# VHH binders against Transcription initiation factor IIB (tfb): the designs that were tried, part 19

Target 1, 335 residues: Transcription initiation factor IIB (tfb), of Methanocaldococcus jannaschii (q58192)
Amino acid sequence: SVDYNEPIIIKENGEIKVVKIGELIDKIIENSENIRREGILEIAKCKGIEVIAFNSNYKFKFMPVSEVSRHPVSEMFEIVVEGNKKVRVTRSHSVFTIRDNEVVPIRVDELKVGDILVLAKELPNIEEDIEIDKKFSKILGYIIAEGYYDDKKIVLSYDYNEKEFINETIDYFKSLNSDITIYSKDLNIQIEVKNKKIINLLKKLRVKNKRIPSIIFKSPYEIKKSFIDGIFNGKDAKVFVSKELAEDVIFLLLQIKENATINKKSINDIEVYEVRRITNIYTNRKLEKLINSDFIFLKIKEINKVEPTSGYAYDLTVPNAENFVAGFGGFVLHN
Key: E = the ipSAE of ESMFold2; O = the ipSAE of ESMFold2 at other seeds; V2 = 0.75 times the mean of E and O plus 0.25 times the DockQ between their complexes.

## First folded at step 4 (VHH)

Design PA17 (framework vhh_gefurulimab)
Fold by ESMFold2-Fast, scan of step 4:
Parts: C-alpha cells; structure tokens; sequence
Structure PA17 (fold): chain B 335 residues (1-335), chain A 120 residues (1-120)
C-alpha cells in the first residue's frame, strides 16, 4: 500500500488528471453503498476510473481499476532513487527490481540502498484531435507556472533577457485585439492583458488551481511540447513550482519521452520544488528482453522511515495487469 | 474452464515443513509463468516465488533458502516446498497464473487459496 499523498495519473469521464491516491480512494469508499471489510481492510468496487499499468509487451497503457482499498497504518517508508524521484510505501508492499535477467517483485522491507528499481521511462501519449494554438499552449504553460489572472486581467512577468518570448507574447495578444499594458517592475517586464474571451477560457480550463489542464494531457505532441516550454519560461532548464504542479509536469514529460530531476527547496520559508529537465536518461544497465520496453532502471539512493500522511495506507486492483504506476516520478508498483 | 486449485495447507509447528500443490486445468500450463503469493491477516498480499515457462525461479528475500518452487508441466502442477517454517509465514497461500512467461507479474487467474498456520 502507498501513502495518501502519492500522485497517480488517472482517466475518468474522458478527463486525464493527476490526483492524490488517498484523496481519490477515500472519496470512493466514503461514497460507496457496498463496502467490504476483510479484517482491517476496507474495500470498495471502482467503476469508470483507469490508471496506467504495463501490459504483455512491457508497454504502459490506461487500464480499468476494479477495486480500491485502505487499511490503518502506523509506519511508512520513503524510497528515493536517482533523479530524486520518490515514493512512500508500506514495508510489506512490493516494488520491482531485476534479478537473474527477469523483472521481479521485492518487498520494501527487503530493499537496500544501491538496489535497482523499475520506473516509467515513457507513458502513453494520448493525442486527441483538439485544436489548440501552439502559441497559446506555450503562453498557457507560462501563466500556470509564473502568471496571475483575475476577472479583469492577465499579468505575466518576464526577465529583460527573455526578449524573444516577450515579443512572442505581445504579438500573440495583439493578434487577438487585446488591451495590452507593458511596464517595468524592479528588474522585470510586466505584461498586463485585458481580454474577456481569453480570461473566460482560462476560467473554463480552471487555470487558477495552478495544475495542468486535462486538455493538455490529451493534446498532440507539439502542443504538449509547447506547453512544457512555457512551464520552463521559454528556454530555462529549471523551474520552481509547487509539489502538485511538479508532479503534473513529471507525468507530462514522460508522455513526450522526456525526463527531469526533482529537488525540494525552501524559498522565503515556502516549500517549492525545483524541476530540472534532463536530456540524458540514464539506466544502470541494459537488458536484451527489455530494450524496447517503457521501463527505466534507477538505483536507490535513500530509504527513510517517515510518518504516514493520514491514518490509512492505500491500494487499488488492476485485474488485467496486477500492477500500476504511481509516485513522484512514476514508480511501477505491485497490486 | 480455466482453474487453479491449491492443496497442502495446514497447521505446522515452527521449524516444520509443508509442500503446497496447485493443480491447473482448462489451459496449456506449460505456456504460462506461475507464482505463489501469500496474505497474512491484516497485511497486504505479497509475492513469495515465481517460476517462468523456462523454469527460471525467483524468490522473495524473506523465503530465499527456505522455500523451493517447482513445476511439472506433464502433470499441469505447480509446487511450493516450504522448510524451516516460522510464525511469520502464517498466511493464506495463493497460486496464480501469469499472462507473461516470467511468472512474477501480470496475474490473470488465481486459486482460492490454502491456509498455512505456523504455531506451537
């Protein structure tokens, strides 16, 4: 079982989003009319929700969840692998390692620093035929990462050295007949945009929550790529964002065959996450049978005993796979 | 009908031994990987051992050196020889068929389970 706060990407009612597994499962159980109890386990049927799991070709795809469960827990372990990807799991839960040229499960309490774990190298790139302007997608990413908007205006802040992106932004909004005010504040250029139609679109996409909208997870590759470029301020290698947005960004990067490292930072006593794009995807070894798989093999750096986030640990059943992807960085977990 | 049926569970004293059997029917057993899992009261289901279609074996660290998995494709049977049993081995043991030849993941058929109790 996993901790309440573990991120999982789901498909529900045609929407793709990243949620906390504990929040998802608690809602299902609390709204269920038929909760089964098996000892300390509370189990409920699940319908209409898909999670990512690997299939017979060692490829990831969305697969339906049949049941969810939770049980009281007093101990939790955080496993940190290369790139600072991390997951919190109970001591009896199994993750995957490589032994005798086969991918095999191993209990958390049997893991040692230096062991190799199986994680997602790439996730399903869902590409629905949606018509989003590539330029808008980039600007949307920047609004979510760095911008602000209210009922009257959108405010975007740029460094002077980002002249190309500043000009792209101004030209885009001018092409839409927007009311634009440009001014300097400290060492930044501020662009204030008044356009009721765009503001209404941002409201429809629920951008104020500072999370990646479902439509982006379902967009064509070029739209996802432009969105990511916007998240990273046009050309930056790194960005500082909330934990939840960092989780969203990692899953989106995996859909476009990219990756990032994660570092927790404190800025003015506020916890933020530095997400740094990487062009070099490292694995500890090659395996002939897994060369075309969606897997990457990363070494454990730390195993820490931590406090559970809630009174429960959580699990779900994917009957066609007996595995699922969750955690900060996309760990493959046994169910 | 595709079925897996376990047998051989029971009550045994610490340090004792048991041999579990799993009878497969309704499919070509030799084409599939197979595994043993267990679930102790109040705990998550955990992997115990797997055997591939090519007879490669894998063990959880907690049972390595004490348990031995084997298969007899001519008899459509899977076995788990359990030696040096401990109170911590008390669980319902499940036989499973894997969609993959490796045998340790992607289970699509499960047996009903057989209870193993290790107590004095």
Amino acid sequence: as target 1 above (335 residues)
Amino acid sequence: EVQLVESGGGLVKPGGSLRLSCAASGFTFSSYGAAWFRQAPGKEREFVSAISGGYSTTYADSVKGRFTISRDNAKNSLYLQMNSLRAEDTAVYYCARSRYSSGWYGMDVWGQGTLVTVSS
Scores: ipSAE 0.000, ipTM 0.105, lowest interface PAE 22.8, mean pLDDT 83

Design PA18 (framework vhh_7pa5_2)
Fold by ESMFold2-Fast, scan of step 4:
Structure PA18 (fold): chain B 335 residues (1-335), chain A 122 residues (1-122)
Amino acid sequence: as target 1 above (335 residues)
Amino acid sequence: QVQLVESGGGMVQPGGSLRLSCAASGFTFSSYGMSWVRRAPGKGPEWVSTISGSGYSTSYADSVKGRFTISRDNAKNTLYLQMNSLKPEDTALYYCARGRYDSSGWYPFDYWGQGTQVTVSS
């Protein structure tokens, strides 16, 4: 079972989004007509939700969830692997490791620092034929990562070194007949944009939540790539974002066969996450070459005992897979 | 909390000189470009000069080129403006401002001091 705050990418009513597993399961249980209780376990049937799991060929796909459950816990373990990817799990939960050239489950209480765990290398790249402008996608990524909007304006902040991206942004909004005001604040250039049509589109996409919209997770590769370029200020190798947006970004990167490292930082007493794009993840190249799969193999750096976020641990049942992808960085967990 | 405090203003006759200082606190001074901006009675603000965070790049308004010199002491968190060959037209309240001005017409400063009065009169 996993902690309340563990991120999971789901598909529900055709929408793809990253949610907290505890929030999802608590909602299902609260709205269930018939909750089955087995000892300390609360179980509810689940309908219409798909999660990412692997099949016998070690390839990921969305698969339906049949049941969700929760149970009280007093302790949790945080497993941190190379690249600072992390997941909080109960002692008795199984993750995946490699043994005799095969991916096999192993209990958390049997793990030690230096052991190899299985994580997602690439996730299903859902590409619906949705017509979206590539330039808009890049600007949208930047609005989500660095911007703000209200009913009257969009505000974007740029470093003085990003003259090309500043001009690209200005030209884009001018092409849409927007009212633009430019000024500096601190070491940054601020751009205020007034355009009712774009603001209304941002409202429909629910961009104020500073999360990646479902339409991006379903867009063609080029649109996803452009969006990611916007998240990373054009060509920057790193970005500082909220934990939830960092989680979204990792899942999106995995859909386009990219990856990143994660570092928790404090900027002006605010907790932020540095997401750094990487071309080569710390992985066992021999194991990758031997096992033709959607997996990467990362070493455990730390195993820490931590407090449960909600007092419950959470699980879900994926029939015929007995696994699912969750956690900050896309861990493969045994169901 | 950012604070900028100007000093060194006063009354001087045409052709005279003054040196303005700006004491900065509440931020990493060497990481920011700094500017001097002036406001004459009944007029809007006019940018005077800018210096980069490192001190290696400077720029000046055409009206003051050759007469004014901007400098900074990053060890003391202090910005300076040496004003030579002062003219009656230089009479204004002089503000220390955080931020850069470039030749594209950007006029974006996020923090300003209280100002120091410079009066050039016979």
Scores: ipSAE 0.000, ipTM 0.127, lowest interface PAE 19.2, mean pLDDT 83

## First folded at step 7 (VHH; framework vhh_7pa5_2)

Design B01 (from PA14 with S31D G107Y; at its last look DockQ between E and O 0.02; V2 from the best seeds 0.00; counts 0 for: pae O 21.9 > 2, grease 25.2 > 24.2, placed apart)
Fold by ESMFold2 at other seeds, look of step 7:
Structure B01 (fold): chain B 335 residues (1-335), chain A 121 residues (1-121)
Amino acid sequence: as target 1 above (335 residues)
Amino acid sequence: QVQLVESGGGMVQPGGSLRLSCAASGFTFSDYGMSWVRRAPGKGPEWVSTISWSGGSTYYADSVKGRFTISRDNAKNTLYLQMNSLKPEDTALYYCARSRYSSGWYYMDVWGQGTQVTVSS
């Protein structure tokens, strides 16, 4: 079972989003009219939700969830692997390791520092025909990362040295006949854009939530890539104040066959998350099934006893697969 | 009745120089930062330079840094832009703008009519 705050990417009602597993499952159980109880375990049937699970070819796919469950707990274990990816799970929960070139489950209470865990190297790239182009996608990424908007205007702030991105912003909104005003403060440039159609689009996409919109998770590779480039402003690393946005970005990076390391920092007493992009993924496995898999194999750095976020632990059932992807960095968890 | 009037534009050859002026009236000039913004043919507004209310801080776009110098004379209510080593890419309408300060940012709320600068060989 998994802690309340652990992120999980889901497909629900045609939308792809990252949610907290505890929030999802609590909602399903509380709205269910058919709760089954097995000891302290509360179980509800689930329809219309898919999660990411691997198949017999070691490839990730969206797969249906049949049941969700929760139970009270008093302790969790936080597993930290190379790259500071982490997940909080119960001692009896199973994760995956590799034995004799096979991916097999192993209980958390059997893990040792130095053991190898299976994580996601890449996630399925669901590509729908969407009406968002590369230029807008890049601007959208920058707005989510650095921007502001209200009913009247969009405001984007740049360091004055970032002239190529400044010009891209101006060119894009000029092509839409927008009213553009440029402001300055010291070495910073602020671009104010008045365009009612774009503001309405941002509202439709719920950009004020500062989360990656579903349409991006469903977009073609080039659109996803352009959006990520907007988030990172052409750099290798980005600091996020929002853990939720950092989690979204990690899952999106996996969809474009990139990965990341995570560094939690304090800046002016504010906890932030530095995400550093990695495009070179190494495996030391020789079997072609493993080389061609969607898996990366990472060593455990730490196993720490921690307290549950909500007093409950959560799980879900993926029939025939018996696994799902969750956690900060994309852990493969047994169900 | 706030008014900004630019002057000093004209035609020059590449490598030449021009000095733009902006006469301000209808407000307390020394209370406001001032900016130059330009609009090249077929392009939107491009920020060029900003000067703080006292003249103590100056800021430039990369495209003009080292070649342009912004200055002000608060006694004469006048903003200046000295443009040296002019390039064809500097061809634009140059606007003087009053910069407002809000929440740590300057933004332009009053604009002049613009003065044309044309750099051609």
Scores: ipSAE 0.000, ipTM 0.129, lowest interface PAE 21.9, mean pLDDT 85
Fold by ESMFold2, look of step 7:
Structure B01 (fold): chain B 335 residues (1-335), chain A 121 residues (1-121)
Amino acid sequence: as target 1 above (335 residues)
Amino acid sequence: QVQLVESGGGMVQPGGSLRLSCAASGFTFSDYGMSWVRRAPGKGPEWVSTISWSGGSTYYADSVKGRFTISRDNAKNTLYLQMNSLKPEDTALYYCARSRYSSGWYYMDVWGQGTQVTVSS
């Protein structure tokens, strides 16, 4: 079972989003009229929700969830692997390792530092036709990461040396006949944009939540890539104040076949997350099936006993697959 | 040494007002945008408000818009937050933060130690 705050990417009513597994499951159980109990375990049937799980070809797909469950718990274990990816799970929960060049489940209480875990190397790239273009998707990424808007205007701040990005922003909004005001002082430039259509789109996408909109998770590769370039402002690393946005970004990077390391820092008791993109991965080439898999194999750095967030641990049933992807960095968990 | 020091926090009844101050030193204050960020017990940081380097533009989180007013006095190297119509949910440690020259609203490179605001009853 998995801690309340662990992120999980889901598909619900055609929308793709990252949610806290505990929040999702608590809502399903609390809205259910027929809760089954098996000992301390509360179980509810689930319809209309898909999670990412691997199939017999070691490929990740969205697959339906049949049941959700929770049970009281007084301890969790935080597993930290290479790249500082992490997940909090119960001692009896199974994750996946490699043994004799096969992917097999292993219980958390059997793990040791230095053991290999199976994580997601990439996630399914759902591609739908969407109404936003590459230039807007880049600007949208920047707005979500660093921008501001209200009912009247959108405001983006740039270093003056970011001339290409500044020009792309201006050109895009000019092409939409927007009212653009540019403020400059020393090497800082602000672009204020008045465009009711775009502001209404930002409201519809709930950009104030500072989360990646579903339309981006469902977009073509080039749109996802452009959005990510906007988030990172052309750099290979970005510091996020929002853990939830950092988690969203990690899942989106996996959809475009990129990976990242995570570095948590504290600034006066405020936690921030540095996400650094990487393209160099190590894979085991001993089996053809593993070479073509969606898996990456990472060593455990730490196993720490921690307190559960909510007093409960959570789980999902994915029929036939018996696994799902969750956690900060895309862990593969057995169910 | 770049430094930000907040003051003006305290206890207040719901519906009351407080004025926070943030004294800046060790850098050219008027070259930077400034922000207020708050952290309620057991929750993550929440952006509250930002003001441009000149004071000509101000921005607010929806949760405080219409109740809070950010301002700055560049001659005194001081940032202010006037908080009116305070609610229990405004209870938090309030931080003053400096925006980096190339940065946007979520990346702030210098933070103060914070001043506690408690709205209770």
Scores: ipSAE 0.000, ipTM 0.408, lowest interface PAE 12.7, mean pLDDT 85
ESMFold2 (binder alone), look of step 7: mean pLDDT 88; pTM 0.884

Design B02 (from PA14 with G107Y M108F V110Y; at its last look DockQ between E and O 0.00; V2 from the best seeds 0.00; counts 0 for: pae E 24.3 > 2, grease 25.7 > 24.2, placed apart)
Fold by ESMFold2 at other seeds, look of step 7:
Structure B02 (fold): chain B 335 residues (1-335), chain A 121 residues (1-121)
Amino acid sequence: as target 1 above (335 residues)
Amino acid sequence: QVQLVESGGGMVQPGGSLRLSCAASGFTFSSYGMSWVRRAPGKGPEWVSTISWSGGSTYYADSVKGRFTISRDNAKNTLYLQMNSLKPEDTALYYCARSRYSSGWYYFDYWGQGTQVTVSS
């Protein structure tokens, strides 16, 4: 079973989004008319939700969830692997490791520092036709990461040294006949943009939530890449105040066959997450039989006993697959 | 519609001079403060100078003070920037902007496409 706050990418009603597994399952159970109980375990039927799971060919796909469950717990274990990817799970929950060139489940209480875990190297790149272009998707990424908007204006703030992106932003909005106001103070530039058509589009995409919109998760590779470039402002690393946005970004990076390391920091007593892009988080391990799989194999750095977030642990049933992807960094979990 | 059209840019050697002009139309020019803003290659926008609606008050960035003079002719709806003792770091695209000042910030609500100034040997 998995902790409340662990992120999981799902497809629900044609929308792709990253949610907290505990929030998802609590809502399903609370809205269910038919809850089955097996001891302390509460189980509900689930329809219309897909999660990412690997198949017999070691490829990840969206697969339907048949049931969800939760149960009370008093302890959890936080597993940290190379790149500081992490997940919180119960002692008896199984994750996946490699033994003798095969992917096999292993219980958390049997793990030790130095053991190899199976994580996602890449996720399914679902591509639908969308009506936004590369230039807008890049600006959209920056607005989500750094911007502000209301009914009247969009406000973008830049460090003075962000030279090329500042010029691109100004030129882009001028090409759209926007009303632009530029403020300067010390090492900061603020650009205020008045364009009702763009503001209405941002509202339609629910950009105020500061989360990656479903349309981006479903977009062509080039749109995803431009959006990511906007988030990172052309740099290899980005500091996020929102853990949820950082988690979204990790899943999107996996869709474009990139990866990242994660560093949690405290800046002026504010908890932040530094995500650093890596095209290849490859440890040069001898696992050649699985080269064409969607898996990456990472060494455990830490195993820490922690308190459960909600007092409950959560699980999903994916028929025939018996696994799903969740956690900060894309862990493969047994079910 | 508000229109601002810059002119007078060009290439000069270090130590040279240029006079920029900005023709304004579509609004009551004499009712608004005006500014010059520049954008150097590889850098973001930099405020250069501001003049009040009447021309009675002028303000300059430290980097240009004593070398640049902002002026306006409200009868001709024209803003000017006299640039003397030009340096290579003055190389930039210079914008004319309609502006006002509030709460520690200059507002630039309308501006043109700019005129290029290049200072090199």
Scores: ipSAE 0.000, ipTM 0.163, lowest interface PAE 21.7, mean pLDDT 84
Fold by ESMFold2, look of step 7:
Structure B02 (fold): chain B 335 residues (1-335), chain A 121 residues (1-121)
Amino acid sequence: as target 1 above (335 residues)
Amino acid sequence: QVQLVESGGGMVQPGGSLRLSCAASGFTFSSYGMSWVRRAPGKGPEWVSTISWSGGSTYYADSVKGRFTISRDNAKNTLYLQMNSLKPEDTALYYCARSRYSSGWYYFDYWGQGTQVTVSS
């Protein structure tokens, strides 16, 4: 079972989003008319939700969830692997490792530092035709990462030296007949945009939540890539105040076959998350049998006993797969 | 302490069926491949069948293909062998073994006590 705050990418009613597994499961259990109890375990049937699981070909797919469950717990273990990817799980929960050239489950209490774990190298890229283009998706990424808006205007701030991105932003909104006001102070450029149609679209996409919209998770590769480029503003790394947005970004990077390292920092006495894009992650092992799989193999750096977030641990039933992807960085968990 | 306990053996006429079970304890059952090995009177051990940890891959000796089916229930920590169309040459003591899947038939690190299967009129 996993901790309350662990991120999991799901498909629900055609929408793809990253949620906290504990929030999802608590909602399902608390709104269910028929809770089954097996000892300390509370179980509810689940319909209309898919999670990512691997199949017999070692490929990840969205697969239906049949049941969700929770149980009281007094301890959790945080497993940290290369790239500082991490997940909190119970001692008896199984993750996946390599034994005799096969992917096999192994209990958390049997793990040690230096062991190899199986994580997601890439996630399914569902590509739907979408009525947004590369230019909007790039600007949308910047708005989510750095901008703000209200009922009347969108406000974007740039460093003076970001001339090409500034010009692209101005040209885009100009092409939409927007009221544009440009302010400069020292080396900062502020662009205010008034466009009721765009503001209504941002509201529909719930951009104030500072989360990646479902339409982006379902978009073509080039749209996803442009959105990411907007988030990172052409740089290799981005610092996020929101852990949830950083988690969203990690899952989206996996969809475009990129990866990242994560560095938790304190800047001006606030905790932040630096996500750095990487074309590869070094590992001491290559598994020839699985070269075409969706898996990456990462060494455990730390195993720490931690306290549960909610007093409960959470799990999912994925029929026929008996696994799912969750955690900060895309861990493969046995269910 | 690893324990493997076989059951379901007995006497059956030629052409009959039996289902063997193996209850596992003392280790993470779902992390290991499992095998059936048999020992006929006056002969050495003979590999019968192997199943991967998930049940996704199964392997059989040529002498039992099409007649025997290996399966597992990871929720119940139990290994099974469904034996159909039994022949007198299937008479043996059948062992459940924890195995390393990579080579199948030669990496068996823990064994049960065996259950006797006798095929005779």
Scores: ipSAE 0.000, ipTM 0.103, lowest interface PAE 24.3, mean pLDDT 84
ESMFold2 (binder alone), look of step 7: mean pLDDT 87; pTM 0.872

Design B03 (from PA14 with S31D S57D; at its last look DockQ between E and O 0.01; V2 from the best seeds 0.00; counts 0 for: pae O 25.2 > 2, placed apart)
Fold by ESMFold2 at other seeds, look of step 7:
Structure B03 (fold): chain B 335 residues (1-335), chain A 121 residues (1-121)
Amino acid sequence: as target 1 above (335 residues)
Amino acid sequence: QVQLVESGGGMVQPGGSLRLSCAASGFTFSDYGMSWVRRAPGKGPEWVSTISWSGGDTYYADSVKGRFTISRDNAKNTLYLQMNSLKPEDTALYYCARSRYSSGWYGMDVWGQGTQVTVSS
């Protein structure tokens, strides 16, 4: 079982989003008319939700969830692998490792530092027709990462020395006949944009939530790539104050066949997450099925005993797959 | 098109040395990490060594640490393996492999034909 705050990418009613597994499961259980109990385990049937799981060819796809469950717990274990990807799971939960060139489950209480775990290298790249172009998607990414908006204006901030990106933003909004005002403040430049049509679109996409909109998770590759370029503002690394947005970005990067390292640090008592893009990942596996798989294989750096977030641990049933992807960095978990 | 060609194998006495080379063509060599893998008679493949795209990070199997040195010359598109203090257990067919990743650890997608190394009295 998995801790309350662990991120999981789901498809629900045609929308793709990243949610906290505990929040999802608590809502399903508390809204269910018929709860089944097996010992301390509370179980509810689940309809209309898909998660990412691998098949017999070691390829990820969205697959239906049949049941969700939770149970009380007093301890959790945080597993940290190369690149500082991490997940919190119960002692008896199984993750996946390589043994004799085969992907097999292994219990958390049997793991040690240096063991190899299976994580997601790629996630399904669902591409639906959308009405958002590359130029807007790049600006959308920047607004979500760095911007502010209200009913009247959009405000974007830049370092003074980022002149190329400043000019790109100005040129884009000028091409849309926007009112643009530029302020200098210390070593920062602020661009204030008035455009009612764009503001209405941001409201429709619920950009105030500061999360990646579902339409981006379902967009063509070039739109996803342009959105990511907007988030990172032309850099290879970005510091996020929102853990949830950093988690969204990790899942989106996996959809475009990129990966990242994560560095948690404290700035003035604020926890922040530096995500650094990388396009090359190690593997020392030679089996053809594994070479062609959607998996990466990373060594465990740390195993730490931690307290559960909610007092409960959570799980999903994916009937034919018996696995799902969750956690900060895309861990493959046995169910 | 994309090709890796190993050379430098041969017969050598225990305690001797050999230098293996791997010539790369058909791709931008400096974008990729590289590895050496060996296959002894009747046994499965065994990873030997890996080097990152720039040569800044190198890794070795425990069985070869201190005896083998991996290196690369990105100007010549060539990967090397210097093998010192050779033992009979080092007898194998040695393959050069390209990783799709610059770090070289994972995602080996192109392999050479191999060069034979035989260590025998």
Scores: ipSAE 0.000, ipTM 0.086, lowest interface PAE 25.2, mean pLDDT 84
Fold by ESMFold2, look of step 7:
Structure B03 (fold): chain B 335 residues (1-335), chain A 121 residues (1-121)
Amino acid sequence: as target 1 above (335 residues)
Amino acid sequence: QVQLVESGGGMVQPGGSLRLSCAASGFTFSDYGMSWVRRAPGKGPEWVSTISWSGGDTYYADSVKGRFTISRDNAKNTLYLQMNSLKPEDTALYYCARSRYSSGWYGMDVWGQGTQVTVSS
């Protein structure tokens, strides 16, 4: 089973989003009229939710969840792999490893530092027809990462040396006949934009939550890529103060066949996350089925005993697949 | 060396008030926007409030609007947070942060050590 705070990308009522597995499952169980109990395990039937799971061809797909469950726990284990990707799981829960060129489950309590785990190399790229163009998607990424808005204005701040992105911002909003005011002080540039139509769109997309909107997770590749370019301001790395936004970004990168390393930093008890993009992924296996798979194989760096977030551990049932993707970096978990 | 030092924390009853201060040194305080960020037990950082370099623009998280007031005195290199109508959920370690930007919005690059605020009935 999996800790409350572990991120999982889901499809629910046509929307794609990253949620905390514990929050999702607690809501389902607490709203269920019929809870099956097996000892300390609470189980509820589930409809209308899909998660990412791999099939017999080692390819990831969205697949239906039939049941959710939770049970009390007193301990969890945090597994950290290469690239500082991590997940918190119970000692008896199984993850996946590779043995004799076959992907097989292995219990957490049988793991040791240096063992190989299976993680996601890429995730399904859902592409729906949307009303967001490439230029707006880049600005949207920048607003989520660096911007502010209220009922009257949008405020974007730049370092002076970011001239190309400053010009792109000005040109875009000028093309929409926006009221633009530019302030400068020393090496900082601030652009204030008044455009009621764009502000209403930002509200509809719930941009003030500073999370990746569902419409981006469902967008064409070029829109996803442009949005990511906006988040990173054209650079290879970005520091996030929001763990949730960093988690969203990792899942989106996997949808466009990119990956990342994570560098967690602590500044006076404040944790921040440097996410560094990787666009070149190498397989460490020779078998064609593994080379063509959606998997990456990473070594365990650390296994640490930790406290559960909520006092519960959580799990999902994906019929016939018996796995799902969750965790910071896209771990494959057995169910 | 660039430094931010918070003070003014303590224990108060629900409905009470506290005033936090943040003393800045080692940089030109009036060139930078400033923010307050808090960390409740078992949670990650939560943005509270931001003020522009001149104090002309202020911004607040929805959870504190109408109860907290951010201000600054550029002559004294000091940032303030007046906290009224305190609730138990305001219990946290409160940090002062400097923004790379004059507006103070995002880009926080220097953080203080924090001052503890405990609201207990």
Scores: ipSAE 0.000, ipTM 0.366, lowest interface PAE 13.7, mean pLDDT 86
ESMFold2 (binder alone), look of step 7: mean pLDDT 87; pTM 0.890

